VH-VL binders against q8ixk2r445to577. Designs and how they scored, part 212

Target 1, 133 residues: q8ixk2r445to577
Amino acid sequence: FFGMLQNKGLTDYCFDYNPPDENQIVGHQVILYLCHGMGQNQFFEYTSQKEIRYNTHQPEGCIAVEAGMDTLIMHLCEETAPENQKFILQEDGSLFHEQSKKCVQAARKESSDSFVPLLRDCTNSDHQKWFFK

## First folded at step 10 (VH-VL)

Design F23 (framework fv_axatilimab)
Fold by ESMFold2-Fast, scan of step 10:
Structure F23 (fold): chain C 133 residues (1-133), chain A 120 residues (1-120), chain B 107 residues (1-107)
Amino acid sequence: as target 1 above (133 residues)
Amino acid sequence: EVTLKESGPALVKPTQTLTLTCTFSGFSLSTYGMGVGWIRQPPGKALEWLANIYWNDDKYYNPSLKNRLTISKDTSKNQVVLTMTNMDPVDTATYYCARLHYGDYYFDYWGQGTMVTVSS
Amino acid sequence: DIQMTQSPSSLSASVGDRVTITCRASQDISKYLAWYQQKPGKAPKLLIYDASELQSGVPSRFSGSGSGTDYTLTISSLQPEDFATYYCQQYYDWPYTFGGGTKVEIK
């Protein structure tokens, strides 16, 4: 699958990655932003290795979650995907992070206009349901 | 299991500072994402959110009351403290502390509440 | 601030009745809504979060639904212990705001 990763509950928002330094493509947090339908910084690929790839720049980035953390961070992709970069996109639309046993949820940063994907205990909430568009 | 309990003075005079302590058990503010908030309810009126504090010591205040509120924690004692300056009779309310998780700004477990009356 | 309006402000119903309480937000809150039950002299108790997710330990007769600006709490078969005031709360935008409450009185 490839395209814009949109949330079912927070319906106008998509995964978005726009690092402030184009010379350092990794290390920054993935955010949610209004879906613009143009691909680019919102274009992701879901691979057979269960990676969520950001192919807009070289080298390619892969979304990861550090042990004990809740936030999604861009890392460099590897030839064999490490466990912290594996997300299972389930039939119900949930994104299950294999290493942590948690699901990706759309949430607002407190006191901010920004939304972010965060790891949370899995629920049946539409805020935890994602689809490619 | 999860319990929270508020403590502090039942009576305060106008212009004084209120200090309330929330003591909890069954969870820790060292756990990633954990938080404790304060909510108040004047007699016969709706609930009003006051402040939140999180595992990383991030603090958030209701903008209408920010200049009067300070929230702090002692993770080792399982305590969160709220101070509110310049108390006025309109601040008479039951004050609650409650647990939340960062990103989920609803409150899943509440203390019993402590009634604070502001009068001369 | 997002204003939350509950209706009705109070109602009386008989045991076994289906009761619906509504909550309307002044703007789209994208299902970031919780419902609480408060019995006289007691703290609020979380019933529902994310508009429709039932909190653990809450009886299945309670359910939530809705989207956009309009949300509903339903009690499918009212029991005597359901005498209480019910509050909705939005957490879409800061600061978090509560509805005015709906008092349910059992005949």
Scores: ipSAE 0.805, ipTM 0.928, lowest interface PAE 0.9, mean pLDDT 92

Design F24 (framework fv_axatilimab)
Fold by ESMFold2-Fast, scan of step 10:
Structure F24 (fold): chain C 133 residues (1-133), chain A 120 residues (1-120), chain B 107 residues (1-107)
Amino acid sequence: as target 1 above (133 residues)
Amino acid sequence: EVTLKESGPALVKPTQTLTLTCTFSGFSLSTYGMGVGWIRQPPGKALEWLANIYWNDDKYYNPSLKNRLTISKDTSKNQVVLTMTNMDPVDTATYYCARLRYGDYHFDYWGQGTMVTVSS
Amino acid sequence: DIQMTQSPSSLSASVGDRVTITCRASQDISKYLAWYQQKPGKAPKLLIYDASELQSGVPSRFSGSGSGTDYTLTISSLQPEDFATYYCQQYYDWPYTFGGGTKVEIK
């Protein structure tokens, strides 16, 4: 699977990674932004190793969640994917973070126009259902 | 078991400052993403959100209350304090504190509420 | 601010009745909606979040549905303990806003 990773509940929003400095592509939070259909910063690859890869810039990034945190951060991809970079895209559309046993949910940043993916207890909410467009 | 309890004065005179304390148990504001908010309800009327504070000390206020609100926390005491300046009779309400999580701005556990009457 | 309009403001019902309460937002809130139950003299209790997700411990006779601007709370078979005022709340945008409430009274 590859393409724009869109939310079922927050229907116009896609995974987006747009670091302010293209020479420093890691360490920033993954956000959700209006789907533009152009690929670029919204183009992700879901790999057979359960990684969500960002290939738009070099070096390639992989989405990770740090221990005890709920935010998705861009890290460098490893030759062997660490547990914090493994997400299972399940048949019902849930994106299950294997290490934490939590699901990725679309949420708004408080007092901001910005939306972000966050880890939450798994539910049947449409805000936790994702698909590649 | 999650519990929250509000405390503060039952009577406040116009122009005075109201200070309310929320004391809670069963969770901690040191937990990533955790927060406590304040909501009020005038007698017989709807609920109105006032302010939120989170584990990282981020604070958010209802803009309709024009700089009258201050929220703070003491994580070690499991307490959140709300201060509201220049009280007016229309601020008469039951004041609640409740738990929420950053990104999930609905309130899953509520205190019993404390009635604050503003009159001379 | 997003305005939440709740209807009806009150209704009378009997035990065993199906009760439907509606909440309308002034703009699309993308299912960021919660429903609360409040009994006289008590604090609100969360029933439903994300428009349709039932809070743990809440009886299955309660259900939520809707999308966009229009949302519904349904009680499939009203019980004596369900006579209360119900409030919807949007959390799509800050500041968070509540509906005016619907009082479910004994017929």
Scores: ipSAE 0.778, ipTM 0.919, lowest interface PAE 1.0, mean pLDDT 92

Design F25 (framework fv_axatilimab)
Fold by ESMFold2-Fast, scan of step 10:
Structure F25 (fold): chain C 133 residues (1-133), chain A 120 residues (1-120), chain B 107 residues (1-107)
Amino acid sequence: as target 1 above (133 residues)
Amino acid sequence: EVTLKESGPALVKPTQTLTLTCTFSGFSLSTYGMGVGWIRQPPGKALEWLANIYWNDDKYYNPSLKNRLTISKDTSKNQVVLTMTNMDPVDTATYYCARLRYGDYNFDYWGQGTMVTVSS
Amino acid sequence: DIQMTQSPSSLSASVGDRVTITCRASQDISKYLAWYQQKPGKAPKLLIYDASELQSGVPSRFSGSGSGTDYTLTISSLQPEDFATYYCQQYYDWPYTFGGGTKVEIK
């Protein structure tokens, strides 16, 4: 699967990664932004190693969860995917982070117009359902 | 297992400052993402959100009341304190503290509430 | 601020009735909606979050539905302990706002 990773409940919003410096693609939070259909910052690939890979810049990034955190951040991809970079896209559309036993949910950042994907206990909420468009 | 309880004065005179304390158990504000908020309800009226404080000491206030509100926490005592300046009779309400999680902004456990009457 | 309008303001019902309460937001809130139950003299209790997800421990006769600006809370078979005031809350945008409440009274 590849393309824009869209949320079922928060319609018209996609995974988006726009690093502040084009020469530094690592260490910043993944956000959700209005789907623009142009790829680039919203183009992701779901790999056979269960990675969500960001291929727009070099070196390629992989979405990860840092220990003790609920936010998704960009890390460097490794030849063998570490456990904190593995997400299982399930048949019902849930994006399950196996290491933490939690699911990715669309949520608003408080006191801002921004949305972000956060790690939460798994529910049947449409805010936890994702698909590639 | 999760319990919250509000405490403070039942009567406040106009122009005075109200100080309310929320004491809780069954969770900690040292836990990533955890928060406590304050909500009030005037007699016979709707609920009104006042302020939130989170594990990282981030604070958020209702813009309509921002200049009157201060929220703080003492993580070691499991307490959150709200102060509200320049009290007016229209501020007469039951004041609640409640738990929330950053990103989820709905309140899953509430204190019993404390009635505050503002009169001369 | 997002305005939340509940209807009706009150309704009378009998045990065993199906009760439907509606909540309308002034703009699309993308299912970021919670429902609370408040009994006289008591604090609100969370029933439903994300428009349709039942809070742990809440009876299955309670259900939520809706999308966009229009949401409903349904009680499929009203029980004596369900007579209360119900409030919706949006958390799509800050500041968080509540509906005016719907009082469910004994017929």
Scores: ipSAE 0.759, ipTM 0.913, lowest interface PAE 1.0, mean pLDDT 91

Design F26 (framework fv_axatilimab)
Fold by ESMFold2-Fast, scan of step 10:
Structure F26 (fold): chain C 133 residues (1-133), chain A 120 residues (1-120), chain B 107 residues (1-107)
Amino acid sequence: as target 1 above (133 residues)
Amino acid sequence: EVTLKESGPALVKPTQTLTLTCTFSGFSLSTYGMGVGWIRQPPGKALEWLANIYWNDDKYYNPSLKNRLTISKDTSKNQVVLTMTNMDPVDTATYYCARLRYGDYSFDYWGQGTMVTVSS
Amino acid sequence: DIQMTQSPSSLSASVGDRVTITCRASQDISKYLAWYQQKPGKAPKLLIYDASELQSGVPSRFSGSGSGTDYTLTISSLQPEDFATYYCQQYYDWPYTFGGGTKVEIK
């Protein structure tokens, strides 16, 4: 699967990654923003290794969740995907983070008008259902 | 209304560096999702994309020309600058700057273009 | 790089004709395709974005369609002001690439 990763419940919101510096793509949080076809900032690839890759840059970025955290951050892709970078895209659209046993949910960032993908207990909510457009 | 205008030298000698400035109005590169790109067109030939710069200072270059191109912005002056090193007669073209459309990143408004001739 | 192939490179048509221009990408570009019109001595103008969305101010006789690798621009009834060169462009991946252009000439 390749394309814009859109949320079923939060209408018109997609995964979005806009690093402040093109030459430093790692360490920043993945956000959600209006699906506006904004080129590669909203383009992701779901790989056979269960990675969500941001392949706009070299070296390629892979979405990860650090231990004890619930935010999705950009990290360097590795030849063999580490457990913190593996997301199982289920047939129902859920993105299951195997290492944490949690699901990716579209959520409003506290004290902000912005939206972000966060790890939450798995539910059958449409805010936890994702699809490539 | 949205306007863009290119400025720079009309004649460049081989091996020199070309500097082009795009001055725009009607939008700001401080606004989320905004961007400006450069495109060129040799006489009688197709359009060729050169580089894009975005609100977040993210930059993309045509890989065939990346070692020769630098794009920068001055958000307070509403300007985007493109430099191209080691000019050659084959770089003779009309150079355009254009706004990247919010929502799809196609080029929705274009400058009039500036003709650059590379000759001794 | 994604190669964009336009067909035909030129065509001759009369006012009132239905004109069809095709654009083929070397890989799936998921409808991230624009069409531009360029008149002699002028800058290009955006006609269509996202393969099928008409830019504001563009006459309804222009339409775009397609998916995957194959895309089409149609002019339902050619007008005198439509004689121009048309370009497709993909913005799916870097570098952005344009087709070679299709020149629509008076028959």
Scores: ipSAE 0.007, ipTM 0.531, lowest interface PAE 14.4, mean pLDDT 85

Design F27 (framework fv_axatilimab)
Fold by ESMFold2-Fast, scan of step 10:
Structure F27 (fold): chain C 133 residues (1-133), chain A 120 residues (1-120), chain B 107 residues (1-107)
Amino acid sequence: as target 1 above (133 residues)
Amino acid sequence: EVTLKESGPALVKPTQTLTLTCTFSGFSLSTYGMGVGWIRQPPGKALEWLANIYWNDDKYYNPSLKNRLTISKDTSKNQVVLTMTNMDPVDTATYYCARLRYGDYYFDYWGQGTMVTVSS
Amino acid sequence: DIQMTQSPSSLSASVGDRVTITCRASQSISKYLAWYQQKPGKAPKLLIYDASELQSGVPSRFSGSGSGTDYTLTISSLQPEDFATYYCQQYYDWPYTFGGGTKVEIK
């Protein structure tokens, strides 16, 4: 699958990666933003290695979750995907993070206009349902 | 089992500062994403959110009460403390502390509440 | 701030009745809504989160639905222990706000 990764509950919001420093495109948090339909910072690819890959800028990034954390961070892709970069996109739309056994959920940062994907215990909530558009 | 319990004075005079302590068990504020909030309810009225504090010591306050509230934690004692300055009779309410998780701003476990009456 | 309006403010129903409580937000809250039950003299108890997800231990006769600005709590077959005031809460935007409550009295 490829395209913009949109949330079912937080309608019209997509995975978005917009690092603040053009000289350091990895290491920052993945956010959610209004889907604009133009690809670019919202274009992601779901690979056979269960990666969510960001190829808009160089070097290529892969979404990861650091041990003990709940936020999704952009890391460098590796020849063989490490466990912290593996997500299972299930038939019901859940994005299951194998290493933590948690699901990706759309949430607002407190006291902010920003939305972010976070790892949470898996539920049937529409905020945990994702699809490529 | 998760439990929370509020403690503090039952009677406060106008202009005084209220200090409430929430003591909890069954979870820790050293756990990533974990938080405790305060909510109040005047007699016969709706619930009003006051403040939240999280594992990383981030603090958030209801802007309608902004300069009157301070929230703090002692992670080793499993306690969260709320202070509210310049108490007024309209602040008479049952005060609750409750657990939440950052990103999920609903409250899954609540203390029993402590009634605070503000009068001369 | 997002205003939450509940209707009705109170209702009376018989055991076995289907009860519907409505919560309306002043703007779209994208299903970031919780429902609480509060019995007289007790703390609120979480029933539902994310508009439709049942909290562990809550009877299946409780259900939530809705989207955008309009949300509903339904009790499919009212039981004696369901006498309580019900509150909705939005957590789409800070500060978090609650509805005015709906008091359910068993006839």
Scores: ipSAE 0.814, ipTM 0.928, lowest interface PAE 0.8, mean pLDDT 92

Design F28 (framework fv_axatilimab)
Fold by ESMFold2-Fast, scan of step 10:
Structure F28 (fold): chain C 133 residues (1-133), chain A 120 residues (1-120), chain B 107 residues (1-107)
Amino acid sequence: as target 1 above (133 residues)
Amino acid sequence: EVTLKESGPALVKPTQTLTLTCTFSGFSLSTYGMGVGWIRQPPGKALEWLANIYWNDDKYYNPSLKNRLTISKDTSKNQVVLTMTNMDPVDTATYYCARLRYGDYYFDYWGQGTMVTVSS
Amino acid sequence: DIQMTQSPSSLSASVGDRVTITCRASQTISKYLAWYQQKPGKAPKLLIYDASELQSGVPSRFSGSGSGTDYTLTISSLQPEDFATYYCQQYYDWPYTFGGGTKVEIK
């Protein structure tokens, strides 16, 4: 699967990665932003190792969640995907993070215009359903 | 067994400061993402959100009341305190504390509420 | 601020009736909506979150639906314990706002 990773509940928003430092493209939080259809910062690859890869720049980034946290952060991809970088895209659209046993949910940052993907207990909410477009 | 309970004065005079304490059990504000908010309800009227505080000590206030509200926590005592200055008769309401989680801004468990009457 | 309008303000119903309560937001809230039940003299109780997700322990006769600006709470077969006031709440944008409430009274 390749393309823009869009939310079913927050329908106008896609996974977006826009690092603030052009010389360091890893270590920053993945956000949600209005889907623009132009690829670039919103173009992701879902791999056979269950990674969500960001290939727009080098080195290639892989989305990860650090233990004890709920935010999705861009990490450096490894030859063999570590457990914190594995997400199962299920038939119902749920994006299940294997290591934490939680699902990715679209949520707003409080008192902000920003939306972010967060790990939450799995539900049937449309805010936890994703698809490639 | 999540429980929350509000405590504070039942009667406040106009211009005085109201201080309410929420004491809770069954969860901790040291847990990542956890928060407690305050909501009030004037007699026979709708609910109004007042303030939230989270595990990381981030605080958020209703803009209409921002200059009157202060929220704080004591994680070791499982307590959250709300202070509201310059009380007016229109502030007469039942005040509730309730649990929420950062990113999920709905309230899953509520205290019983404490009625505060503002009168001379 | 996002304004939440509930309709009707009150309704009279009998046990076994299907009850529908509507909540309208002044702008799109993308299913960031919760429903609460409040019985006389009691604190509100969460029934539904994310517009359609049933809170644990809430009977299946309660259901939520909707998208955009328009949302509905349905009670498929009203029980005696369901006579209460119901409130919707949006959490799409800060500050969080509640509807004016719908009182479900005995017919």
Scores: ipSAE 0.789, ipTM 0.923, lowest interface PAE 0.9, mean pLDDT 92

Design F29 (framework fv_axatilimab)
Fold by ESMFold2-Fast, scan of step 10:
Formats: sequence, structure tokens, C-alpha cells
Structure F29 (fold): chain C 133 residues (1-133), chain A 120 residues (1-120), chain B 107 residues (1-107)
Amino acid sequence: as target 1 above (133 residues)
Amino acid sequence: EVTLKESGPALVKPTQTLTLTCTFSGFSLSTYGMGVGWIRQPPGKALEWLANIYWNDDKYYNPSLKNRLTISKDTSKNQVVLTMTNMDPVDTATYYCARLRYGDYYFDYWGQGTMVTVSS
Amino acid sequence: DIQMTQSPSSLSASVGDRVTITCRASQDITKYLAWYQQKPGKAPKLLIYDASELQSGVPSRFSGSGSGTDYTLTISSLQPEDFATYYCQQYYDWPYTFGGGTKVEIK
């Protein structure tokens, strides 16, 4: 599975990663942005190891959540995927973060035009439903 | 059990500054993503959001009232304080504090409210 | 700011009635909408969030629906404890705004 990871509720928004510099691929927050269909910063691969990989730059990045946090951050991929980098895309479209037992939800940053994916208790909300296109 | 309770003066003179304290239990503002907001309701009128403060000390104010509002927290005391300057009779309202989470800007638990009357 | 228009302003109903309250946003709020119940002299209580998600502990007779700019709160069989004022709130964009309220009165 690969392509643009789009939200069912916030319908025109996709996972987006735009690192400030190609030499600093990791450590920055994943955001949501209008789906543009051009790939690049919105192109992700969902792997058999349950990783969401960002392969536009080398070395490859993997989306992770650090313990106790609710934001999605880009980390370097490991040869064996650590638990904080495992997301289960379920049949109902929920994106379940295995380590925290929480789901990824689309939300607006307060006082901003920006949207971000955040970890929240799992619900049946369309804001927690995702699909690759 | 999550509880919040507002405290402050019941009567304020026009032009004075209002200070309200929210004391809460059952959660902490040291928890990632946690926040407390203030909402007011004039008698017989709709609810109006005033301000939010979060675990990381980020603060947000209703732009219609921003120049009059200050919100602060004391995480160790489980308290959030709202200050509103230059009170006017139209600011007469019940003031509530309530819990929210960053990204989910709805309020899941509310204090009982404290009535503030602005009159000479 | 996003304006929230709630209708009707008040309605009279009897126990057992199906009650429908509507909320219209001045722009698409993409289901970032909550509903609150407020009884006289009491604080609001959260009923619904994300337009249709029932808050824990809220009776199943309450339901929310809608999309885009138009949202509805339904009480399938009104109970005596449901006579209250109901408010919608959008949280799609800052500042957060509430509807004018709908008072559900006993007939």
C-alpha cells in the first residue's frame, strides 16, 4: 500500500511531511495539508511491518509517537520496527497506534490554518478514519 | 472523578478588574495535551468562549476580548486564573471553567459557574 | 468568525415525543461540532462531540447527525429530565462559537 494518506472526515486533507532541510529529515511534526496529488511530501508507504514510511528523502523516515506525547514525529526507520513506529490500518479505516493503544485523529492547530494528526482515544468519528489513494 | 469549581467576587464595579480562579481535581495540567478554558453566559443569552490554557502554557484568547483577558495556571495547585480588565455592565454573566484537550476544542467537564454582576 | 444559527429558539414537547433541534454554521465545519445540555441554574453538560459521537454516560436516546453546514440533535423519546436548553458549538476554527440555544419546554 502506498500513496497519499487521506482523512475521511476532513476529506481534502492528507498526511504531509515537509522537512526544513533534506539533511534534517527527522525530528519534525507530521502535518495535514490539502491533497495535491503530486506525491513528494504527501507520498507514504505502509509496510508489512506496520510502518508509515516517508521515502522521498534518504535515509528513509518512519512516523513515530514518543511515549507520553500525542503528536506524530518523523524518526529514522529501524531494521526492526520499534513499537512506537507501528500503526495498524484497520478495516474500518482507523489508524491504530500499537504502543499507545490510541487512534490517529485529524485536528486543527489552535489559532492556525494548519491541521495535524494527533493521538486520541479511539472513537467511530470520521476524523479518525484514513485511506490511501 | 473530574471536578472544577470557579471562585471570585459576585459584584464588580464598572471599570474594575475581575479575577476568577478555577480549582480542579481528577486531572492534571501536567498531562500532555490537557487544557482548561473559560466560557461565560450573560443571563438568558448564549455561551461565549473566552480563553484557553494548556499543559505547555500556550494561551489563546477570544480576539473580541483579547486586550482585556489574561489567563495563567499553577499546575502544582491545580488552578487556572482568568483576569478581565475594565468591567462593564454588559460583562454581567455566569463564568464557567471547563476541561478540554488540545485538538478537541469542546468542553467535556464544567465547573458549576460563578455569577458576576457588574453594577454601581 | 463562524456564526452558528440554532433553530428553533424554543419548542414545547411532551414526554415520549421525538424532538429535533438544528444547528447551521455559516461555513463548512467538517463535523467539528459538539452539543451541550443545560438545565436551569446548572452548568452545561457535554452530550455529543464530532457531530455524532455520544459522550460516555449519555443516554442512547440522544443522537447527533449532519455534515457540512447543517447538523441535528435528536432525542428519540423525550424524558422528564430532558427539559433543558440545548446548545451547539463549532470547533472547526478559532474562535469557538456557540449557537443561540434551543429551550425544550414541557407542553
Scores: ipSAE 0.803, ipTM 0.928, lowest interface PAE 0.9, mean pLDDT 92

Design F3 (framework fv_axatilimab)
Fold by ESMFold2-Fast, scan of step 10:
Structure F3 (fold): chain C 133 residues (1-133), chain A 120 residues (1-120), chain B 107 residues (1-107)
Amino acid sequence: as target 1 above (133 residues)
Amino acid sequence: EVTLKESGPALVKPTQTLTLTCTFSGFSLSEYGMGVGWIRQPPGKALEWLANIYWNDDKYYNPSLKNRLTISKDTSKNQVVLTMTNMDPVDTATYYCARLRYGDYYFDYWGQGTMVTVSS
Amino acid sequence: DIQMTQSPSSLSASVGDRVTITCRASQDISKYLAWYQQKPGKAPKLLIYDASELQSGVPSRFSGSGSGTDYTLTISSLQPEDFATYYCQQYYDWPYTFGGGTKVEIK
C-alpha cells in the first residue's frame, strides 16, 4: 500500500513529514497536517517488512520510535527492518508498533494548532484508525 | 492504585494568595508524557480547567486566569502546587487535581477536591 | 474558545429506563470528547473518552456516540447508582471546556 496515510477520527489530517533540508531527512518528528491530496510530504509507502517509508527524498526514511518515547521520528531505512521501525497495519485500521506493543494515535500539541501521531495503549478509538488514501 | 489528594486552606480573604498542593501516588511525573492538572467547580456550577504541568516541566494555563496562576512540581515528592493570586469571592469553589497524559487532555483519576471559600 | 452545550439540564427517570444526554460543541471537535459522572459531594469520574471509548471499570450500560459537533451519552438501563450529574468535556482545542451538566434524578 502507498499514498497519504489519513486518520479516521481526525478526518482532515494525514501523516506529514517536511524535513528542513533535502540532504537531512532524519531526526525530526513526524506530524499530522491537513490532507491536500497531492502526495509530496504526505506520501508514504507501507512495505512487506512492516515499514512506513518516506521516499520523497533519497536516501529513503523509515518511521521509528525510540525506546521509552511516544513520538514518531524519521530514521534511515535499513536493509533489514529493525524492530523499532515495524508497524503492523491491522485489518481494523490500527497501526500497531510491534516493539512497544502500542498503537499510533492522532493528538493535538497543547496550546498549538499542530497535531502529531503519538504511541498510546491500544484502544478501539477512531483516533487510532488509519487508512491509505 | 492511583490516588491524588488536594490540601490547602479552607478559608481565604479577598486579595490574598491561595496555595494548593496535590500529593499523588501510583504514578510519577518522571514518566514520559505524564501530567497533572487543576480543575475547579464553584458551588452548583460547571467544571473549569485551570492549569496543567507535565513530566518535562512544560506548563499551560487557562488564558482567562493566566496572569493569576502559577503551577510547579516536585517530582521527587510526587507533588504539584498551584498558586492563585488576588483571590475574590467569585473564586469560591472546590478545587481538584487530576491526572492526564500529554496528547490525551481528559482526566482519568481525580483527587477528592478541597473546598476553598473566599470571604472577609 | 469552544462552547459546550448540554441538554437537557435535568431529567427524571426510573430504574431500568434508557437515558440519553446530548452535548453540542460550537465547532467540530473530531471526537475529542470525554464524559464524566459526578455524584453529590464527590469528584468527577471518567466514564468515556474519545467520544465512544469506555474507561476501564465502567459498566457496559454506558455508551457514547457522535461526531462533528453532536455527541450523546446513553445509559441503556438506568441503575440506582447512576443518579448523578453528567458532564461532557472537549479536548480538541485549548483551553479545554466543559458542558453545563445534566442532572439525572430519580422519578
Scores: ipSAE 0.793, ipTM 0.921, lowest interface PAE 0.9, mean pLDDT 92

Design F30 (framework fv_axatilimab)
Fold by ESMFold2-Fast, scan of step 10:
Structure F30 (fold): chain C 133 residues (1-133), chain A 120 residues (1-120), chain B 107 residues (1-107)
Amino acid sequence: as target 1 above (133 residues)
Amino acid sequence: EVTLKESGPALVKPTQTLTLTCTFSGFSLSTYGMGVGWIRQPPGKALEWLANIYWNDDKYYNPSLKNRLTISKDTSKNQVVLTMTNMDPVDTATYYCARLRYGDYYFDYWGQGTMVTVSS
Amino acid sequence: DIQMTQSPSSLSASVGDRVTITCRASQDIGKYLAWYQQKPGKAPKLLIYDASELQSGVPSRFSGSGSGTDYTLTISSLQPEDFATYYCQQYYDWPYTFGGGTKVEIK
């Protein structure tokens, strides 16, 4: 699958990666932003290795979760996907991070208008359901 | 199994400082995204959020009470402490501590509550 | 601050009745609403989060609906253990605020 990764519950919001410096594409948090249908910062690919790959810049980035963390950050893709970069997109739309046994949820930052994807205990919430457009 | 329990004085005089301790088990504030908050309820009235503290020691206070509240944690003891200065009879309430996660600001597990009466 | 208004303040119903409780936010809060049940002398218990998601272990007779500013909690067939006060809570914007509560008494 590839395209814009949209949230079922927060229906106007998509995965978005907008690094503050185009010369440094890794190490920053993945955010959610209004879906614009233009690809670019919102274009992701779900691979056979269970990666969520960001192809807008070279080298390609892969979404990862660091040990002990619940935020999604951009890392460089590896030839063999490490466990912290593997997400299982399930039939019900859940995005399951097998290493942590958590699901990706659309969440609002406290005291902010910003939304971010975070790892949380798996539930049947529409905020944990994702699909490619 | 997640449990939380509040402790502190049952009676406080006006102008004094209230100190409440929340002791919990079944989770840790060393876990990324984890938090504990305090909520109070005057007799027969609605719930009022007071303060939250998170794994990274970030602290948030109800703006209407901010100048009176301090929240702190001891991660190694699984404890969160709330202090409230200049107590008044209108602060008479049952005080609860409860678990939440950063980004999801609803409270999934609650302590039993501790009743605090403010009178001379 | 976002004001949460619940209606009715209290109601009496018989076992087996369908009970509906409403909660209105003073501004759009999306789906960032939780419902709690509080029995006399006890702590609140989470029933529903994200407006419509049932907490694990909560009976299926409880359901939540709504978005934007208007929300409802429904108990499809009231049981004796359901007499309690119910509270809504918004978590769209800080500070978090609760409704005034709805007391459900079984006749």
Scores: ipSAE 0.000, ipTM 0.530, lowest interface PAE 14.3, mean pLDDT 86

